# Designs tried in a protein design chat: miniprotein binders against o43061. Part 13

Target 1, 338 residues: o43061
Amino acid sequence: YNHSPEIQRSVYTLTGLAPSSKMAFVTMLTVRAANGENEVENTQQDWYYNSTRLLVHRLVKFKPTKSKYPVVVLAMKGIDQWKLDQLQEDGAIVKVVDPLYAHEVVDDVNDIALLDSRWSMMFTKLRVFEMYEYDRICFLDSDILPIKKMDKVFDVHQLSYSKDSVLFPPTLFYKPRRSIFWRRFTEEFAAYGLTRDDLYPYVFAAVSDPGMWHETPPPFKDYFNAGLFVFKPLKAHYKRLMALARFPKLYDNANMMEQSLLNFAYNSAGAFPWESLDWTFNGLWARKNDLPYLKAVHGKHWQPEGSLGYDEDTSKLWWDAFQEMQTYHDQQRNADLY
Short names: E, the ipSAE of ESMFold2; O, the ipSAE of OpenDDE; V2, 0.75 times the mean of E and O plus 0.25 times the DockQ between their complexes.

## First folded at step 3 (miniprotein)

Design x3
Fold by ESMFold2-Fast, scan of step 3:
Structure x3 (fold): chain B 338 residues (1-338), chain A 118 residues (1-118)
Amino acid sequence: as target 1 above (338 residues)
Amino acid sequence: SDREKVEELFKKGYELMLQGKHDEAIKIFEEALEIARQIGDKSLEADILSLLAFAYMEKGDLDTALDYLKQALEIAKEIDDEELTAEILIDIAEVYLRKGEVDKAKEALEEAKRLSEK
């Protein structure tokens, strides 16, 4: 285990998994504008949709990467029905979700006029935290390509350590239990809809974001990439995230709104430190030398990158995978005619 | 004991707050504050001041809440209780967030985190 010193100070429980545990891979498919795609400039192919289909194919059908767990596509309201029908035919569970707009979430609306529809819909990703029907979820961006078995990604630990929630929003804060008196006082905070018992045990694990042009293995950084994370859906954590999301100035003014929010909510020095997941589950800026180790490659490999482009080998790997999927679907159509 | 009397008053005050009877809760917490001051328990006094601040916050009187929290903060620092100091700073941050003073709230939360991680 490659854990930060802060996480290592937490009381680890066993994984918390039982044979009856309900686990799922979940990805989000947004409307093209929300994906940052300019439909006027890129009308030839919906590559986020195509990449989502490839992700589903890799986890549902392709033997070398096939999972025993279901794949759920959370589809933003407004996506064409034929795309949803196709994903369902490909073997995904499709759930349509209402967008969460920034103006509906944030209290500080200063400069919100600078946010276009793309930025306004960034909080829709938080819908994944409302999937309480699952015991454990691996969320992955739709531009992730599995190249080996991913099922071990769920083998992360439940954490029960409490540091008295110094980063919990004050309206949802619980006083430390120093005596029987303060224990009773803290328990009465249930009137505000949240107790510490509702926050634990929790699961939150992600891969360190080393940045571009890294060595193999990449160096550890105490900041994770929000493109893949494993968590236990808990109503208390969803409410906590929504409360924190109200105040962007507390966590970030940068372009990576949801990643900044999650790094703030689950920072290593806080009450809910993140667990470092093995880097091979989220291969950021992957090069040829990384490929023997990686279980998944993360990037828009269908698109050319400027001076920060990918190795030709990783681009070829994505296009070969896409061709394999198309061949599979063509063969299945022919077989259905017998 | 005096501690049992305070705990009874806190339970009563909190039940009143849950019913939306903030003015009645404040009277009960003020009675508890007098007991804490009479017995000379500085830690208990700071805790009660924080509860009074909480009642005023629920009532929407953020300036009065801030005044009580500043009194509690001074006592917590005087008795060198870093946990209590951090807790009160988090409450101060909540008041600033509700007032729209986000930068002041962030400053208070950063100080609270620094103290809690010692």
Scores: ipSAE 0.006, ipTM 0.168, lowest interface PAE 11.1, mean pLDDT 74

## First folded at step 4 (miniprotein)

Design g1a (at its last look DockQ between E and O 0.05; V2 from the best seeds 0.00; counts 0 for: pae E 11.5 > 1.5, off the site)
Fold by OpenDDE base, look of step 4:
Structure g1a (fold): chain B 338 residues (1-338), chain A 118 residues (1-118)
Amino acid sequence: as target 1 above (338 residues)
Amino acid sequence: SDREQVELLILFGDWLMRRGKHDRAIEYFERALKIARQIGDKSLEAQILSHLAQAYMAKGDLDTALDYLKQALEIAKEIDDEELTAEILIQIAEVYLRKGEVDKAKEALEEAKRLSEK
């Protein structure tokens, strides 16, 4: 972690953020396009709902992981009302949001690497950047399981530009699909109708993605996982992000969906380098040896043995947590009956 | 043609990169590099070295990435391609930044700027 993008930020003025009462954990519950008749996809949707409930339960109810901050579920329009009601009962703030379809975001959808139903709504996650009512948001994918208190995730820095230290205009490289040549991208804020002052200071922090099974601690990679990030919602940044999103060729043809976009937009070599959060906030490819250090584990831990990324210890951890949640609700129902 | 073969190898390497198969991508880039060297296309060689650097960067091996970029830089200077030189310098700067070597990154970017303003 000594090679954190934080070192790159020496060119920028880093200031600690003061505590704010306007902080929230935010997750998203999406409608999976009912692909056809296969019962299997409906079961997957139910698991994401269950995982979302578990996340809410851990942050709102479960004492060891309970947060002082509100938990917001961004629910895509079309989710059954009973699911929304249940999440509210679980203690979440439910906010219904319209999807962002790829064809609405991208100039040419053919520039997207994979055109499937899942990719059509991949940008819906970007709706979190419109939550201007909050000073700081920690977004979490619904398949993140808190195992320790996570409130310190908000202890990040804001970055300001120094007129004197600006390394010559941040230039990024991208490779268009089917091109053998790298192209240069120099960001011009005026193209967005923005000034530099509109965009700074900013907050964006995430955890390095190891991309595979790893030693403890994982090695740092200058590529972050978009399953957990902390940022300050700013209208200017949403505008910038949506402008960049128009051109998948800039961000690896969206090969990793919104993660590709975010890693481009907050690239360490760009105008808005990401801040490295401690790896313990997003336990990717976690194993038993990682668990003592982790504050959260990230993965589809409900999946059976033989699934990609299956790990017995993390799977057990998830199922035990899920069972605890069920037990909690059963006890509450029984208490209300007496 | 050998050149077409190189291009196909690069494209396939890129396809592998997009799938996170960095080691396999490197194999294809290395094959491409071999052919580029055989045909004596220095510009193509430098570009393939840049692709290799990107693959190693993706793997988190910044030292190897830097080595490839330095080789590319030497070639770009040898063939007096200022545009290519500037592009490689910018990539070098990126690697230095990732390594925490801010001063070296600044130097590389300044040189790249100088070359781009001509």
Scores: ipSAE 0.210, ipTM 0.686, lowest interface PAE 2.6, mean pLDDT 87
Fold by ESMFold2, look of step 4:
Structure g1a (fold): chain B 338 residues (1-338), chain A 118 residues (1-118)
Amino acid sequence: as target 1 above (338 residues)
Amino acid sequence: SDREQVELLILFGDWLMRRGKHDRAIEYFERALKIARQIGDKSLEAQILSHLAQAYMAKGDLDTALDYLKQALEIAKEIDDEELTAEILIQIAEVYLRKGEVDKAKEALEEAKRLSEK
């Protein structure tokens, strides 16, 4: 009978489906290789460009995986115009974006452990959060290969907090490398120039990252892979991400690049927990037993035997897909002769 | 792996604590404790005992909280982890303050300060 005059619940409420009508798949094409080497060679051996073309082909032209939603390629300034023209001819919407450099984002560049070019590639990916013309975006790394229809990836929840929630300071969690305890970082939304109402409701969903070879299905791990995620672009959340990005020590000095930042910002124990997508939308460390279930395989499958993460069956899938794309375009050129 | 499972259970228990679901958080911390003991990781065991103590402190069961913290303190001293020992002593001091035992709280805080200075 102990009746309190003030009761609030702290459980986040799923507010149901947002009826967003404007969806897009978005990928990014950069001028530099992932390992920080010089600009990628402009040849048939430019496999990131080739993989981007294959992703576009699979979502735009290839009937078994074709999407009803537009496919956008965000191209970093400096990509050769003929590559942009080809991607547009392949059926993508191409948008050129300015890079974001580490000195424009972090407060103390001495806090970062990575070379500026890799940080620039990471931060430039955050431009996807500024595409406010869309109600939901599915971002995909260019080394993702759709093998089944992907459009149901957008069937995710708009997330909010309960109005009856117990009021607590919003908190993020991180673990300093030498500490046995998780540290708490209290967010003050006013420090971002925001109020709580600016940040809710939101959408953020991703697939759990198994991290290594696994059984089918992979076990759940409370750490998502940033190679594929679904979100609603919101100005408040972009402001928040840019504010958090200022302090690399909070997200393990970007040890896993943007994945570290996003896992920190949308941690399941924080104020903006991520929603778990079905694992079949982002097939990490995929092998033969996974393939009947997967809608997409994720990896650099063009790489030869002996490469980290090599698998014979996913390699064959990738090369068969690449050959199908080349045959499609050869047939289109021959048909266009008349 | 088992270590990753323990860390996940602790994180989710902390999430429940923030939402005022103390009894449910204890369930998760108890599951984590069982696994940490099975794998023999004394550092994790002490951490989980500290989380259990925080949950019982939130429920107002200060005697149970203190018992868990004393178990955690013994382990932290056995493994010679001065940072963990100092952190546990600060929590013990909080329990003593809530019990009104100010002299005991002061003693715990002075010991934690000495360990942090070294």
Scores: ipSAE 0.000, ipTM 0.211, lowest interface PAE 11.5, mean pLDDT 80
ESMFold2 (binder alone), look of step 4: mean pLDDT 92; pTM 0.920

Design g2a (at its last look DockQ between E and O 0.23; V2 from the best seeds 0.00; counts 0 for: pae E 17.0 > 1.5, off the site)
Fold by ESMFold2, look of step 4:
Structure g2a (fold): chain B 338 residues (1-338), chain A 118 residues (1-118)
Amino acid sequence: as target 1 above (338 residues)
Amino acid sequence: SDREKVERLIEYGDRLMELGKHDLAIYIFEWALRRARKIGDKSLEAQILSHLAQAYMAKGDLDTALDYLKQALEIAKEIDDEELTAEILIQIAEVYLRKGEVDKAKEALEEAKRLSEK
């Protein structure tokens, strides 16, 4: 279930949320390495930094897409100060966070794959759930390019239950990779020091992940993409997420990084189903026919032809946007000089 | 060994699905299905039919997906495999939901839940 509002309402109640002055877009900038070199030291090759700057520019400065809400960059400790300074000058609120390593999160860390830097990036990203100063956050991967106004992404629902409703045991389902078998894991909230009432109401919304090339619009899949999600930071939910994160086997050994964990934690069949956002907010595997509808395109569009998910129309769109940003900053420098 | 060879074909098909190569994945799953039928492994046959359904769901062909899932369900019930039956019912519910047949989706999910509570 959680494929339709009618099914969701059988055990839960959805309440629409009004705009708030404490909403924010949040992205994350990590220390990245490619081909055995530290990409942080080379701006021409640090395309994640470049794409973060472009995302900030599109939400803060570029009139066709700019937002009325602040843009926050969570920067992993170890990012060069000049990059942080530049993002702040670009108009972002920059917050430095300590890395969160697998050995600090996972109960059994003997698997050598858990030392992969992607696990540290994944766990450090969970710090976005600690930003309790905001009523609602839209997290975006830095490779998302807004092409229309995004602010309506915050028009989401708060999910609650009635005390008179018959609720299923707090059960999660997981599926080992390369198997059709789902397994049950029954949660005991008391083991977290929580009750069911501590965890409701909550907000978690994301866009269905087509996983491949698709028609327009993409078909719905009961599996969301974690490149864009809207949520309310809640201490109880952060505590729950950290407890679940201890056991990677429950979320497919993070095969899709934080997407695996979040899809497990907010599984539509579980106690905390995710809300489906309109597909146009996170244009995955996007092609020309999608573009008239999309509010954002999602992909590493700076990569050359032959790369996974390459499309010539979205690639051109991205490079045009990047060039527009560079022109904007050149004009600002010239205005400052004269 | 014969079961292991079929399982490797399934793994290859799943990797093709991950890469968005649905037609090639269907070709591989159909190959695996023919082999599973030849060796008479009904549990494996039902599992492969479920993988075929997932591939057709990814292509948006919900009618073909449902046909495969109903075939898988018949087999899973025949061999009294409650775990497999519950998994197939969840997939059937997903197909019904995408088709807008909410009552049928609820019915399938309730049956899957009942099997899980035993």
Scores: ipSAE 0.000, ipTM 0.181, lowest interface PAE 17.0, mean pLDDT 81
Fold by OpenDDE base, look of step 4:
Structure g2a (fold): chain B 338 residues (1-338), chain A 118 residues (1-118)
Amino acid sequence: as target 1 above (338 residues)
Amino acid sequence: SDREKVERLIEYGDRLMELGKHDLAIYIFEWALRRARKIGDKSLEAQILSHLAQAYMAKGDLDTALDYLKQALEIAKEIDDEELTAEILIQIAEVYLRKGEVDKAKEALEEAKRLSEK
């Protein structure tokens, strides 16, 4: 982590942020497009719901991981009301949001690497950037399991630009699909109807994605996972993101969906380099050796043996956590009966 | 053509990069590099070196990436391609920034700017 994008930010003014009363954990629950009759997809939807419940339970109820900050579930329109009601009962703030369809976001949908129905709503996650009621948000994918207190994730820096710091406008390189040549992208804020002053100061921090099984600690890669990030919701930044989102060619044809976009938008070589969070906040490809250090593990840990990324220890950890949640609710129901 | 073969190798390497198969991509880029050198296409050689640098950056090997970029820079200067030189300098600056070498990054960016304003 000695090569953190934070070093790149040394060109900018970094200011530590004081505690704010307007901070929240936010997760998203999406409706999977009912592909056809296959029972298997409905079961997968239920697991994401269950995982979302577990995340909420860990942050709101479970004493070892309980946060002082509110937990918001952004629920995509079309989710069953009983699921929303249950999440509210679990202690989440439920906010229903309209999907962002790829055809509404992208100028040419053919520039998307995978034209699958599952990708049609990939940008719905960007709705979190419209949550201007909060000063800082930590977004978490629903398949993140807190195993320790995570409140320190909000201890990030605000980045301000200095007129003297940038000798040359940041230039990013992108490679259009089927091109052997890199192309240069120089960001023009005026194209968004924005000035630099509209865009600074900003907050954006995430955890480096190891991309595969790794040693402990994982090696730093200048590419972050979009499953957990901390940012300050700003209208200007949402506008910027939506402008960039129009052109998948800029961000690897959305090969990794919104993660590709975010890694482009907050590229370390760009005008808005990402801040590196401690790896322990997002345990990707986690194994037993990582667990003593981790504050959260990230993955579809409910999946059976033989699944991609399956690990026995993390799977057990998830199932034990899920069972604890069930036991908790059973006890609550019994307490309400007496 | 021999050039087209090199281009296909680059495309294949890029696809491997997309799949996260960085080591295999490196192998393919090295093959492409050998072929580009054989046909004497210096511009293509520099481009492939840049691709190699990107692959090593993806692996977290910034030193090797920088070495390839420096080689690319030398070639770009040799063939007097100012645009390519500027592009490589920007990539070098990125590597320096990732290494925490801010002053060297600034220098590279300044040179890139100078070349781009001509």
Scores: ipSAE 0.018, ipTM 0.388, lowest interface PAE 7.0, mean pLDDT 86
ESMFold2 (binder alone), look of step 4: mean pLDDT 93; pTM 0.925

Design g3a (at its last look DockQ between E and O 0.01; V2 from the best seeds 0.00; counts 0 for: pae E 20.1 > 1.5, off the site)
Fold by ESMFold2, look of step 4:
Structure g3a (fold): chain B 338 residues (1-338), chain A 118 residues (1-118)
Amino acid sequence: as target 1 above (338 residues)
Amino acid sequence: SDREKVEELIKKGDELMEQGKHDEAIKIFEEALEIARQIGDKSLEAQILSHLAQAYMAKGDLRLALWYLLYALAIAKEIDDEELTAEILIQIAEVYLRKGEVDKAKEALERAKRLSEK
């Protein structure tokens, strides 16, 4: 639901892409969690690193998809320097970030939860909200493959509220564990050291997550996928996110990691509703019928038949793209030699 | 079952709340509460009390909302349901925030946090 009689918010301005706006595509590269206890065949291959390189290649070098905007890789501290050097040579701006560990953010995380590196990866990803040098960021998970021009993803609205229509304190909505009921949590911005005006206007847009195989186009769900989102980095919103992050029970104990937190923070019925982007920018659960429309496919397409979410057409697409990237680099080495 | 009837009444009450029909929702929640008490389901009883509190919050009666939440809290602690206890503490924090009592809201949230330490 997207109707709350307690608080009414309105969009006062529509923003197209201003030519002077400083835009960037940003992805994140993390340290590998597995380090030798598991005898997996691919333990010496870093497919997330390969996928990150392919994403950079598609946005920087590959003519059918290359962007006029910079591509930034946020690299978690501890990644081998040669990987960072290669990403920079590929054309990315590489920025190393300090990790945010669960015990630094959520004081109530028990010792067993601290062993789950997914929490630290989630919190470190929130560093993207601190990149205040940009007017708009399109964050992409490293397993997104652009197949058409992506630059129109920045055609999003700057959102504000009508001061005359604010009758009640803003409310967040969550569903506690073992409950069939949604609960309300009314925000008091003063508890964050903020006023309401500090938090507006803002930008937050994402693609609806179908959650399963679907028809073309997928049906809309009022729950977005955090693998791709467009936002304006704002100090007030970072403060708010960090305050909310302290209490995992408010966002379903991060069952879907940052997706849980962001859907809670930008719930469509709350003070800062998310804007729905066109589905073609983030092709989730994609199959052959989707491909003519998609600007990007999202998934771990390097994985073999039998893997969750496997589709032969998107798998072939990914491997063809990977081969094209390798051929590109071979040809550049040959040109440098002659 | 009677439990399913209670859950249907709660759903109906929530629909009325979203329509702004708070007095009608309260009547529905009161009916659900009576059935939950009759069947002895303390977990449902506490949950229904929290829905009543939400309805009174919507009507601006923060004093009565807090009373219902404190009652729900006592029940949740009685049945040793730490998850439900934490849920109710979060709602108590909401009431304190609406009252402008930020320190009390922080304390309620910290109590809810300590319950998730397991």
Scores: ipSAE 0.000, ipTM 0.194, lowest interface PAE 20.1, mean pLDDT 79
Fold by OpenDDE base, look of step 4:
Structure g3a (fold): chain B 338 residues (1-338), chain A 118 residues (1-118)
Amino acid sequence: as target 1 above (338 residues)
Amino acid sequence: SDREKVEELIKKGDELMEQGKHDEAIKIFEEALEIARQIGDKSLEAQILSHLAQAYMAKGDLRLALWYLLYALAIAKEIDDEELTAEILIQIAEVYLRKGEVDKAKEALERAKRLSEK
C-alpha cells in the first residue's frame, strides 16, 4: 500500500470557535452534480438543503428532539453562501470542506462499478474522519429526520485488543468484478506506516441495513447503512481508510459508494468489526409500524407518491416536521419585529 | 510556464484525437491533468477532464466518458463557473443520448440552457 496521498484537509471555518464539545452530530451538504437522480438538479439541491435545515432544526431547536451536543454541517465548497448563513442561523456550526474526488482517491477509476455523478464526490463524506477535534462523532445523512432524542447514540463501546490477541489481522475475502474466484486480503498495518497500537482503541458503530421493506423490528444483516454511524476520529483510521479507498476491487467496486468502503474497512470478519447500534437510530424503509420505536427515520421523504421507497406515513411525518420548522422561523421573525 | 505546458499538451492531445489516436491522446491528457492539479488550476483541470471524456467517447466507452464529465461538472460547480458548467452539461447530454437515456439528456440540456440565459 503506497502512501495514501495526504489529502490535506482544507476546512474553512466560516464563523466562531467551535465549542470545545467532545461529541458532535455531523451532517454533510454536498454540491450535487446535475444528473445524479431523475429529479431536476436545482430542485434536488434545494431538497437536500431543506432536509439539512430540518435535521439541524430538530437537533438544535425542536424541543422533543433537541440535543445537548453541537451540530456541524460540513458544506462542500461551492454551496451558496446564503445557504451557509441560514444553516448557521439555524444553529449549526458550518464548516466548508474541499471535495474528495474519486480520481484523487482511487488508483484505477475503472474499478468503480457505478460511474454516476454521485461517484465523483462520494469520498467527500470521508472528510468527517478528519474531525480530530471531537472524541466521538455521529454522522448523519441529510435525509435523516430525528423524531426522538438521539443523544444516546453516542453510548457505544471502545474496542481494544488484548496483548494475547492474534498477532495478525484476520483475513478478509473479496471478489473482484468479473472474477469467479474469491481473493484473500490480509491487512498489513505497516503498509500504512501504522502500528497496531496506532489503530486501537477504536470506535465504530452503525445500524444494520435491511435493504428493503421489512417487518418490525427489521432482521439483522451483517451489513450496515453508512447514513448513520458513530466513530472516534483518529488520524490513523483516516490514513487507513484512505489507503483502502485506493482499491475499489476490495470493497465491491464501490457498488454502494462509501458504504461499500466502510463495510469493508469495518467488516465483522476484519480487524475492526463494526458495533451494531440499535435499529431505532436509523429507520430505513420505515413504515407506520416502525414509528413508535424509531428515534429517526431515514429516506427522501419529500418525494412524491410513486417514488421508490415512498411511504405515506413517513412522507407525512417529514412534511409535518418541515412545516413546523417553517412556522418556527416565521414566529421568530415576527418576534424580532416587535 | 506550467500553464503553457498544459495548453500545449491539450493541443497535442486534440491533434492526436483528430488523427484517431485516442489512446495516445488519453496519455497526453492525463499528463496535462497532473500538471493542472499541481498548479491548482481547477478550471483547467475540468477542461482537461472534458477532453478525456471526449477521448473515451470516441473509443465507445460511454461509461468512463460520463464519469469524467461528472467529475468535471463537480469541479465547475465548485469554482462557480457557470459557463463551464453549461458546456459540460451539454457534453453530458450527448453521452446520455448515446446511452439511450433521453430523459437525462433532456434534463442536462435544459439545465445548460438555463445557465446560458443568465
Scores: ipSAE 0.014, ipTM 0.234, lowest interface PAE 8.4, mean pLDDT 85
ESMFold2 (binder alone), look of step 4: mean pLDDT 91; pTM 0.901

